# VHH binders against q3afa8, part 26

Target 1, 265 residues: q3afa8
Amino acid sequence: MDKASLGIGIFDSGVGGVTVLKELINLLPGENFYYLGDTAHVPYGSKSKEELLILGDAIIRFFLKLGVKMVVFACNTSSAITLPILKERYPVLMEGMLEPLRKNMPAKAKVGVLATEATVKSGLYQKKLMETNKFQEVYMIACPQYVPLIEKGIVSGKEVEEATREYFEPLLKEEVRDVVLGCTHYPFLTETIQKLYPKIQVIDPAAYVAREVYRKLKENKLLGENGGKVQFYVTGDEKSLKNLGSLYLGYNIDRVQKIDLEVIV
Short names: E, the ipSAE of ESMFold2; O, the ipSAE of OpenDDE; V2, 0.75 times the mean of E and O plus 0.25 times the DockQ between their complexes.

## First folded at step 13 (VHH; framework vhh_nb_b201)

Design s2 (at its last look DockQ between E and O 0.96; V2 from the best seeds 0.83)
Fold by OpenDDE, look of step 13:
Structure s2 (fold): chain B 265 residues (1-265), chain A 126 residues (1-126)
Amino acid sequence: as target 1 above (265 residues)
Amino acid sequence: QVQLQESGGGLVQAGGSLRLSCAASGFTFSSYAMGWYRQAPGKEREFVATITSGGSTYYADSVKGRFTISRDNAKNTVYLQMNSLKPEDTAVYYCARVAVFTYYGSTIYPEAFDYWGQGTQVTVSS
């Protein structure tokens, strides 16, 4: 069996991962993708490591059953907590949200990071950034308003702009010019952010992820021309994926298959 | 290698003043935020004050209005002017290179990542 003919699995707890999917499709148009939104078990940020591992194992097994040559953790929480463990448990290439950025992002004196409260509170993101020695000052900004607005389809307008002004105030004060989107939902707001702050370099980790995925596949001779099909799966509600996913990807997601991971957490 | 050396600590009466200094070496001082922390016996180390590379200052609520942090980039030194000292200010004071600033709305949490001085003892008698 030609392993290069297999697809690539992408998972997130919800719809945010479609921002990663889009970058992957753009860079790897010949690859088939299986997108899994674990909507039945959101949010991941409040779950224990043990719970996340149970879910992670089930998700990896699901992808292996489908036949994949790589799994992309399009979830910051899973990337930080479970990916390091799961990559040792299963004989499949894996990639997450943080390592590609850490590895490839250029050094900057100052960097801002927009992230969820849970991500910021965990301390893992900033720790990993600092371990690179690429930054002298890291400004972590909790953005509690963003995900709720995005999930409602509000990606522009007064509410988003006001929230953005609030979140960017400390960054501007410290003359930060590079800002990382530390949540997979936040690329939905890129246009709004750029409109308000055209001089700020907005950095989407998804672009780094896509490039790293490409690199790994190439290195392992796993690049394929398989038709560029995308299949969507969810474990719970599909509405958000259909609506927001379609909006972001620029085409209508008509078919979403519901699956059961057969886990209790 | 990064080195931080505190000085200026000592015994002072309540209401008195001290000025701490921290001499830094082994890195581009002007590019980093610096801060002061303190640890009293039997207590956890706590944040006191920080100054960013840009010159912004932040203070713990317990020292606001009494302590002032400043820096001299030409001398690679950060200072802590402590006025109106209280017995509860008694602690070992540590200089740190501050790397991360976390913002939760109006609340700011400065964090140092493993670059500390040896500390200087400050004792305030009643």
Scores: ipSAE 0.839, ipTM 0.940, lowest interface PAE 0.4, mean pLDDT 94
Fold by ESMFold2, look of step 13:
Structure s2 (fold): chain B 265 residues (1-265), chain A 126 residues (1-126)
Amino acid sequence: as target 1 above (265 residues)
Amino acid sequence: QVQLQESGGGLVQAGGSLRLSCAASGFTFSSYAMGWYRQAPGKEREFVATITSGGSTYYADSVKGRFTISRDNAKNTVYLQMNSLKPEDTAVYYCARVAVFTYYGSTIYPEAFDYWGQGTQVTVSS
């Protein structure tokens, strides 16, 4: 079997990972993707390291059964906590949300990060960014209104604009010009943010993830022209993936297969 | 090599004033936020004041209106003017390079990580 013909597995706890999938499809249109939203176990941000490892292990085994050459961790929490450990347990290539950002973000005196309250409280983004020595001042903005609005399909209009003005107020005061979308849901808001602040450079880590996936596949001679198919899986509710995911991708997600993860405790 | 050297601590009566200084070397001082933190015996180190590279200032609620942070980029020095001192201000005061500013609504949490001075004792007698 030619390993280059194998697919690429992508997972998130829900619909947020679609923003990574879109960048991957655009950059690697000939590759096959398996997208898993672990909706039976959302939210990941509230789970222990041990729980996340058990789930991550099951997800990788699921993807290996499907036949993948790479697994993309499209979840910020899983990328920081489980990827370094699971990479040592499995020979398959892995990529997450934080290392591509750390590698590819240019050095800046100041950078802003929009994130969920859970991500901000964890300290994970702050720590990973500071370890790069690329930034003198990092401005972390907790954005509690964003995910609820996005989950309702509200990505533009008055409500989003008012929340965005609130979150950007301190960034404007400190003259921050570069703003990272520190949640895989937030790329749904890029057009609204750019409308309000056309001079701010919005940085979606998903683009860096796609570039690093491409580089790793190329360097390992695993790039393929394999049909460009995408298969969707969930472990629980599929509504958000079918509705918001379809809207973001620009085509209907017709088939979503519900699966049960084989958890080993 | 980054070095932060504090001075100006001492013993003062309640209601009095002190001015702390922190001389910095080994980095481009004007490009970094600086701050003051303090630690009383048996307590956690806590934020006092910070000044960003752009000159914006932030204070802990317990010191607002009494303390003023400032910087002189030509002298690579950050200052803390401490007025109306209270016995509760008694602590070791640390100069630090501040790297992260975290916003929860209007509340700001400045954080320092790797670069701290040795500390200077401030004792406020009743």
Scores: ipSAE 0.724, ipTM 0.888, lowest interface PAE 0.6, mean pLDDT 90
ESMFold2 (binder alone), look of step 13: mean pLDDT 85; pTM 0.853

Design s3 (at its last fold request DockQ between E and O 0.93; V2 from the best seeds 0.82)
Fold by ESMFold2, look of step 13:
Structure s3 (fold): chain B 265 residues (1-265), chain A 126 residues (1-126)
Amino acid sequence: as target 1 above (265 residues)
Amino acid sequence: QVQLQESGGGLVQAGGSLRLSCAASGFTFSSYAMGWYRQAPGKEREFVATITSGGSTYYADSVKGRFTISRDNAKNTVYLQMNSLKPEDTAVYYCARVAVFTYYGSRVYPEAFDYWGQGTQVTVSS
């Protein structure tokens, strides 16, 4: 039972993972969370599989030292590339962005996915979706302008709207009505997208991740009761997490600890 | 059981035309994108043309302007009209159900996975 009082580790390459953290806090108010943004090594999308595995190993070992019962990969790149491998290396429960989407999304004739170029080029996101047999046509849209705009704090206005219209052009042509946010940064843009396209259902996998985390903890008798604390860590600059993270969470992040990952090479 | 059956292949002289057909069964044809791929001896299978469920068409650069893909949802059939044929078009042509359309700016990459026909040989002589 003391295992049930352990925390939940959540990581992303940067601030994007707070969009997953928000859903987890809402669904699991009795849990303690440790959020790590690996800002010293962002962006993950340009890194090799070997580099990502080295970083992932270090992050999981960091969380194990803190005392976690579960690690959430709040990064689509890491979920696709590293989670299947790291799951076999460590005894801790793990969850990522792709399997909850696969399990929880209803069948649709057509689905659009907005993703980073790296996620699209990996081919793994598309493969995971197609393995479900839930979709007849999948429209993968590489969105290279989104993360740079979001990291500058630009989540509305002319520049974002112009990029969004460009990305949505093929989706509108093919009458796609359901669009998945295939990057944990993209929920920052939900309001802008819905303003432009109110008939499109924007799907944030973060809610599905939270449901799957809850289900796994319940099944393993690991649900916590007296939590509700969130501790924030970065490996590099903390400014983005404090600014953008506070914006999305709806409250001020007062303290962020800077850490150095123990990389084994 | 998904079934795709190509027909219409054969020998044709350079500059000529040929029309391929693909009869589909075992699924709701009108709800799926369909496409044509080809494989020359010793080469990898390559994309030729696709048509979405909504009727949008996409072509490989090597065939654009010469080939036309179309579909008849009432007959569960997709077609490839091949004009101005060249010896380089010689290949086995496969009908496929296309599942993924990937966009990098103006470029689109259609992708098929598990549902392919057995293929039909097209040979273009000089």
Scores: ipSAE 0.751, ipTM 0.891, lowest interface PAE 0.5, mean pLDDT 90
Fold by OpenDDE, fold request of step 15:
Structure s3 (fold): chain B 265 residues (1-265), chain A 126 residues (1-126)
Amino acid sequence: as target 1 above (265 residues)
Amino acid sequence: QVQLQESGGGLVQAGGSLRLSCAASGFTFSSYAMGWYRQAPGKEREFVATITSGGSTYYADSVKGRFTISRDNAKNTVYLQMNSLKPEDTAVYYCARVAVFTYYGSRVYPEAFDYWGQGTQVTVSS
């Protein structure tokens, strides 16, 4: 079996990963994708490393059974915590949200990062950015209002704008011009943010992820030629994926298969 | 090679004043935020004050109104003016590059990342 004809697995704890999926589809039209939303175990940000690893193992095994040539961690938490471990455990190409950005983002004196409270508190994101020696100052902004609004389908209007103004106040004060979306949900707000602050460069890590995925596949002679299919899976509720995912992707997600992860404790 | 060297520490009576200096070399000083930290015996190192490359300043609650951080980019030096000193201010004071600023609403948490000075002792007697 031609390994290059195999699909790419993408997983997230919820719907946020569709923002990554969209970029992958755009850049890699010759590929087929399997999207898994682990909605039965949300949120990931509050889980221990051990718990995340257990879930991670189960997820990788799931994709391996499907037959994939690569797995993309479309989750910042998993990218930071479990990906470095899991990539050593399984003989499949893996990529996450953080490394492509770290590797390829141009150097800037100042950079802002919008992220969840959990991501910010972990300290891993800012640490990894600083290790690149690309930045002199990193401004981490906890954005606790964003995910709840997005999950309600509120991606524009007064509530989002007010929250955004609050979050950007320190960035403007420090004359930050580059702002990274440090959560896979946040690209839903790109238009709103850009409208408020047209001079700010909003950076979506998903674009970097897609390019890195392309590079790795090419390097390994695994680029697909006949793709364009996407299959959706969830472990719990499918509502968010169907509604918000459809909205972001620009087409209706009608078929979602519910699965049970084989968790080994 | 990046170097940070503190000076100006010493013994002072309660209510007195000291001015600490930190001379920096080996990097573009004006492009970095600088800060002061302190460590008292038996305690963890704690944040005292920071000044961004843009000139914004932040202070620990315990020193607000008493300490002032400033910088002279032409001299590659950051200063800490300490007034109304208290015995509780007794510690080794460290200069550092401050690289990360974390914001939780109105709360700001500065963090040093890579380079520290050797420290200067400040002792405040009652």
Scores: ipSAE 0.857, ipTM 0.943, lowest interface PAE 0.3, mean pLDDT 95
ESMFold2 (binder alone), look of step 13: mean pLDDT 83; pTM 0.841
OpenDDE, look of step 13: ipSAE 0.853; ipTM 0.947
ESMFold2, look of step 14: ipSAE 0.750; ipTM 0.893
ESMFold2 (binder alone), look of step 14: mean pLDDT 83; pTM 0.838
OpenDDE, look of step 14: ipSAE 0.841; ipTM 0.945
ESMFold2, fold request of step 15: ipSAE 0.686, 0.687, 0.704; ipTM 0.885, 0.870, 0.882
ESMFold2 (binder alone), fold request of step 15: mean pLDDT 82, 82, 82; pTM 0.828, 0.828, 0.829
OpenDDE, fold request of step 15: ipSAE 0.848, 0.852; ipTM 0.941, 0.943
ESMFold2, look of step 15: ipSAE 0.741; ipTM 0.895
ESMFold2 (binder alone), look of step 15: mean pLDDT 84; pTM 0.839
OpenDDE, look of step 15: ipSAE 0.851; ipTM 0.950

Design s4 (at its last look DockQ between E and O 0.85; V2 from the best seeds 0.80)
Fold by OpenDDE, look of step 13:
Structure s4 (fold): chain B 265 residues (1-265), chain A 126 residues (1-126)
Amino acid sequence: as target 1 above (265 residues)
Amino acid sequence: QVQLQESGGGLVQAGGSLRLSCAASGFTFSSYAMGWYRQAPGKEREFVATITSGGSTYYADSVKGRFTISRDNAKNTVYLQMNSLKPEDTAVYYCARVAVFTYYGSTVYPEAFEYWGQGTQVTVSS
């Protein structure tokens, strides 16, 4: 069996991962993708490591059953917590949200990071950034308003702008010019952010992820021309994926298959 | 190699003043935020004050209005002016590079990583 003919699995706890999917499709148009939104078990940020591992194991097994040559963790929480463990458990290439950025992002004196409260509170993201020695100062901004607004389909307008002004105030004060989107939902707000702050370099980790995925596949001779099909899966509600996913990808997601991971967490 | 050396500590009576200095070397001083932490016997190390590379300052609530952090980039030195000292200010004071500033709304949490001085003892007698 030609392993290069297999697809690429992408998972997130919800719809945010479609921002990563889009970048992957753009860079790898010949690859087939299986997108899994684990909507039955959101949010991941409040779960224990043990719970996340149970879910992670089930998700990897699901993808392996489908036949994949790589799994992309399009979830910051899973990337930080479970990916390092799961990559040792299963004989499949894996990639997450943080390492491609850490590896490839250019050095800057100052960097801002917009992230969820859970991500910021964990301390793992900023720690990993600092370990690179690429930054002298990291400004972590908790953005509790963003995900709720995005999930409602509100990605522009007064409410988003007001929140953005609030979050960027400390960044502007410190003359930060590079801002990382530390949540997979946040690329939905890129246009709004750029409109408000055209001089700020908005950095989407998804672009780094896509390039790293390409690099790994190429290095392992796993690049394929397989038709560029995308299949969508969810474990719970599909509404957000259909609505917001369609909006972001620019085409209607009509078919979403519901699956059961057969786990209790 | 990064080096931080504190000085200026000592014994002082309550209500008195001390000025701590931290001499830095081995890195581009002006590019980094600096801070002061302290650790009392039997207690965890706690944040006291920080100053960003841009000159913004933040203080622990317990020292606001009494302590002032400043820096002289030409001398690669960060200072902590401590006024109106109290017995509860007694601790070993450490200088550090502050690398991360976390913002939760109006609250800022500075974090130091990896690089610390040896500390200087400050004792405030009643």
Scores: ipSAE 0.852, ipTM 0.946, lowest interface PAE 0.3, mean pLDDT 94
Fold by ESMFold2, look of step 13:
Structure s4 (fold): chain B 265 residues (1-265), chain A 126 residues (1-126)
Amino acid sequence: as target 1 above (265 residues)
Amino acid sequence: QVQLQESGGGLVQAGGSLRLSCAASGFTFSSYAMGWYRQAPGKEREFVATITSGGSTYYADSVKGRFTISRDNAKNTVYLQMNSLKPEDTAVYYCARVAVFTYYGSTVYPEAFEYWGQGTQVTVSS
């Protein structure tokens, strides 16, 4: 049948996957998207591999019931831990956050990464970057002020600029010119960062994910033509998705469906 | 092929000084961070000092104010000047290429992975 007209499922533990969704909408305006924030089970970073596999399995089955040709793991933890296993269980195309970054980053002497304290402590980002052999020095910056400011809707102005100057101080000292946004919230700050540091190349992994999704769909002759619809789902609280998600996308998210992964048939 | 060769270790009395050197070859030395790590018998290897390609230095708390790391890019050499030595500084000292610098505010955690020297013994008698 017409597999190219099937949608693309995107999931994250919360609102962070909207940064991937925005890049996908921009690059693939002919596609239909289903976005799921698994807000009943956040945070994913503290869950066992077994728990994450159970959740990932349920999420993929939910998307297959909706009719998808591809599932995007817009969660760094799920991309690293569950995608390689779930890829073997299901015939649907899959893409995650880490491999597109590894594939698409050019070789650089130095790279900076802005991340949450939890992400830095996990070691996942630094490990994936070092595995590329593309970088001589990797500068991981824990940015504890960013998420609280962003969650309050503060993405510009003096308070954000002062935090940004603090975080960028070691990067400037070491003349780092390429900086990766290692948290799904941080793309909300790109404009502020570029205002302060126009010579720094800000790298949002979401752009690379969108490019790899496009490449895989094209290679498999699955590109859609006349879509453009987005449906939103959560398993718990919807406030962050409707507030932060709407702000980032530039339009109001007015319909969000609450689902229960344990009851999906 | 990357080579790191330490020298300058030895026996010294408490309160004394030693200067370690690490000669590097097989890579563009000035483009890489370098560091010193140490391992006492029965202990895990621990960070001592690092110097970035840009010249910034960082030290473990246990050696701050006593040890100084420096580099000479013209000679492809990194140094560790160790003053006011204590018996607790007794260890094999390793030169390494440092790849990752993790910042929690003003605190930095440098990490080396692949490229290490063979080590030089430092023994501090009481």
Scores: ipSAE 0.710, ipTM 0.880, lowest interface PAE 0.5, mean pLDDT 89
ESMFold2 (binder alone), look of step 13: mean pLDDT 82; pTM 0.826

Design s5 (at its last look DockQ between E and O 0.84; V2 from the best seeds 0.00; counts 0 for: unsure alone 61.3 < 65)
Fold by ESMFold2, look of step 13:
Structure s5 (fold): chain B 265 residues (1-265), chain A 126 residues (1-126)
Amino acid sequence: as target 1 above (265 residues)
Amino acid sequence: QVQLQESGGGLVQAGGSLRLSCAASGFTFSSYAMGWYRQAPGKEREFVATITSGGSTYYADSVKGRFTISRDNAKNTVYLQMNSLKPEDTAVYYCARVAVFTYYGSTVYPEAWDYWGQGTQVTVSS
């Protein structure tokens, strides 16, 4: 069996991984994708390392039954905690959110990160950025208004622009020109941000993930040619994926399969 | 080989002034934010003041208007001028490299990340 014709599995704890999926579809139109939102077990950010490993192991086994050549960890928590361990357990190629960010960020004196309050408090993004030794000053901006606005479908206009101006005031004061979108919802706001601040380089980690997936597939002679299909799965509620996922992808997700993960304790 | 060495601490009467200095070596000083933190007995270390590589300054509310942070890049030195000192300012003062600035609305939390000095004692008597 030709391994290059196998699909790519992508998972997140919920719907956030569709931002990575969109970048992958755009960069790799010849590939088939399986997207899993583990909505029965969200949120991942409060789970122990042991529990995350059990879930990750089950997710990888699910993708292997579907026939994949690669698994993409489209969850920042799982990428940091479980990917290094699970990579040792399975021969399938793996890629996550954090190493592509580390590899692809250019050295700059200053970088900004827009993120949820929970992400800012976790320290995850600043830790990964600081570990590169590429940045001397990192500006972490908590953006509590963004997700509620995006969930209402409000991604442009006066209210979003006012919130954006508030969040960017410290970045402009310090002349920060490179800003990372540290939440899977924030790519919906890229056009609004660029309208307001055309000199700011907006950095979506999902784009880096897609580039590293491409490089790994190319180097292993696994690039597909006749794909283009996407199949969606959830472990729990599907409503958010169909609503928010469809909005982000720009087309209606009409078929979502509910599955039960085979967990081995 | 990063080294931060504080000096200038001591005993002072309430209402008095002190100037702390921090000599830095082992890195390109002008490229980094620098700051001062303090720790009173039995309490957690807390932020006092920071100056970014670009010269912007930020202060804890408790010291605004009384303390001034500055830097001399030619001497690789950061200073803290402390005026109108109060007994509540009594603490060990630490120089640090500051690398992370965390914003919740207009409130900023400058965080030292990697390197600290050994500290210098400031004691303010009433």
Scores: ipSAE 0.694, ipTM 0.870, lowest interface PAE 0.5, mean pLDDT 89
Fold by OpenDDE, look of step 13:
Structure s5 (fold): chain B 265 residues (1-265), chain A 126 residues (1-126)
Amino acid sequence: as target 1 above (265 residues)
Amino acid sequence: QVQLQESGGGLVQAGGSLRLSCAASGFTFSSYAMGWYRQAPGKEREFVATITSGGSTYYADSVKGRFTISRDNAKNTVYLQMNSLKPEDTAVYYCARVAVFTYYGSTVYPEAWDYWGQGTQVTVSS
């Protein structure tokens, strides 16, 4: 069996992962992708490590059953908490949201990070950034308004702009010029942010993820020309994926297959 | 190698003043935020004050209005002017590089990261 002919699995707790999917499709148009939104078990940020591992195991097994040559954790929580464990547990290439950024992001004296309250509170993101020795100052900004607005399809307008001004105030005060989107939802707001602050370098980790995925596949001789098909899966409600996913990807997601991970958490 | 050395501590009466200094070496001082922490006997180390590389300052509520943090980049030194000292200010005061600033709305949480001084004792008598 030609392993290079297999697809790439991408999962998130919801629709945010489509921002990663888009980057992967752009860079790897010949690859087939299986996108899984674990919408039945959102939010991941409030779950224990044990719960996340149970879900993670089930998700990896699901992808292995489909036949994948790589799994991409398009979830910051899973990337930080379960990926380090699962990569040792299963014989499949894995990649997450944080390591590609850590590895490849250029050094800056100051960096801002927009992230969810849960991410910021965990302390893991800033710790991992600081461990690179690439930054002298890291400014973590909790952005509690963003995800709710994005989930409602509000990615521009007064509400988003006001929230953005609030969140960027400390960054501007400290003359931060590089800002990382520390949530997979936040790329939906890139245009709005750039409109308000054209001099700010907005950094989407998804771009780094895509490049790292490409690198790993190439290194392992797993790059393929397989047709560039994308299949969508959900464990719960599909509405958000269909609506917001279609909006972000620029085409209508018509078919979403519901699956059962057969776990209780 | 990175080095931080505190000085200026001592015994002072309540209501008195002290000025602490922290001399830094082994890194580009002007590129880093600096801070002061303190630890009293039997208590956990707590944040006192920080100053960013850009000059922004933040203070613990317990020292606001009494303490002032400043820096002289030419001398690679951070200072803590302590006025109106109280017995509860008695502690070992530590200098540190501060690297992470977390913002929750209007609240800021600074975090020291990698390097600490050995500390200087401050004792305030009643």
Scores: ipSAE 0.867, ipTM 0.952, lowest interface PAE 0.3, mean pLDDT 95
ESMFold2 (binder alone), look of step 13: mean pLDDT 79; pTM 0.804

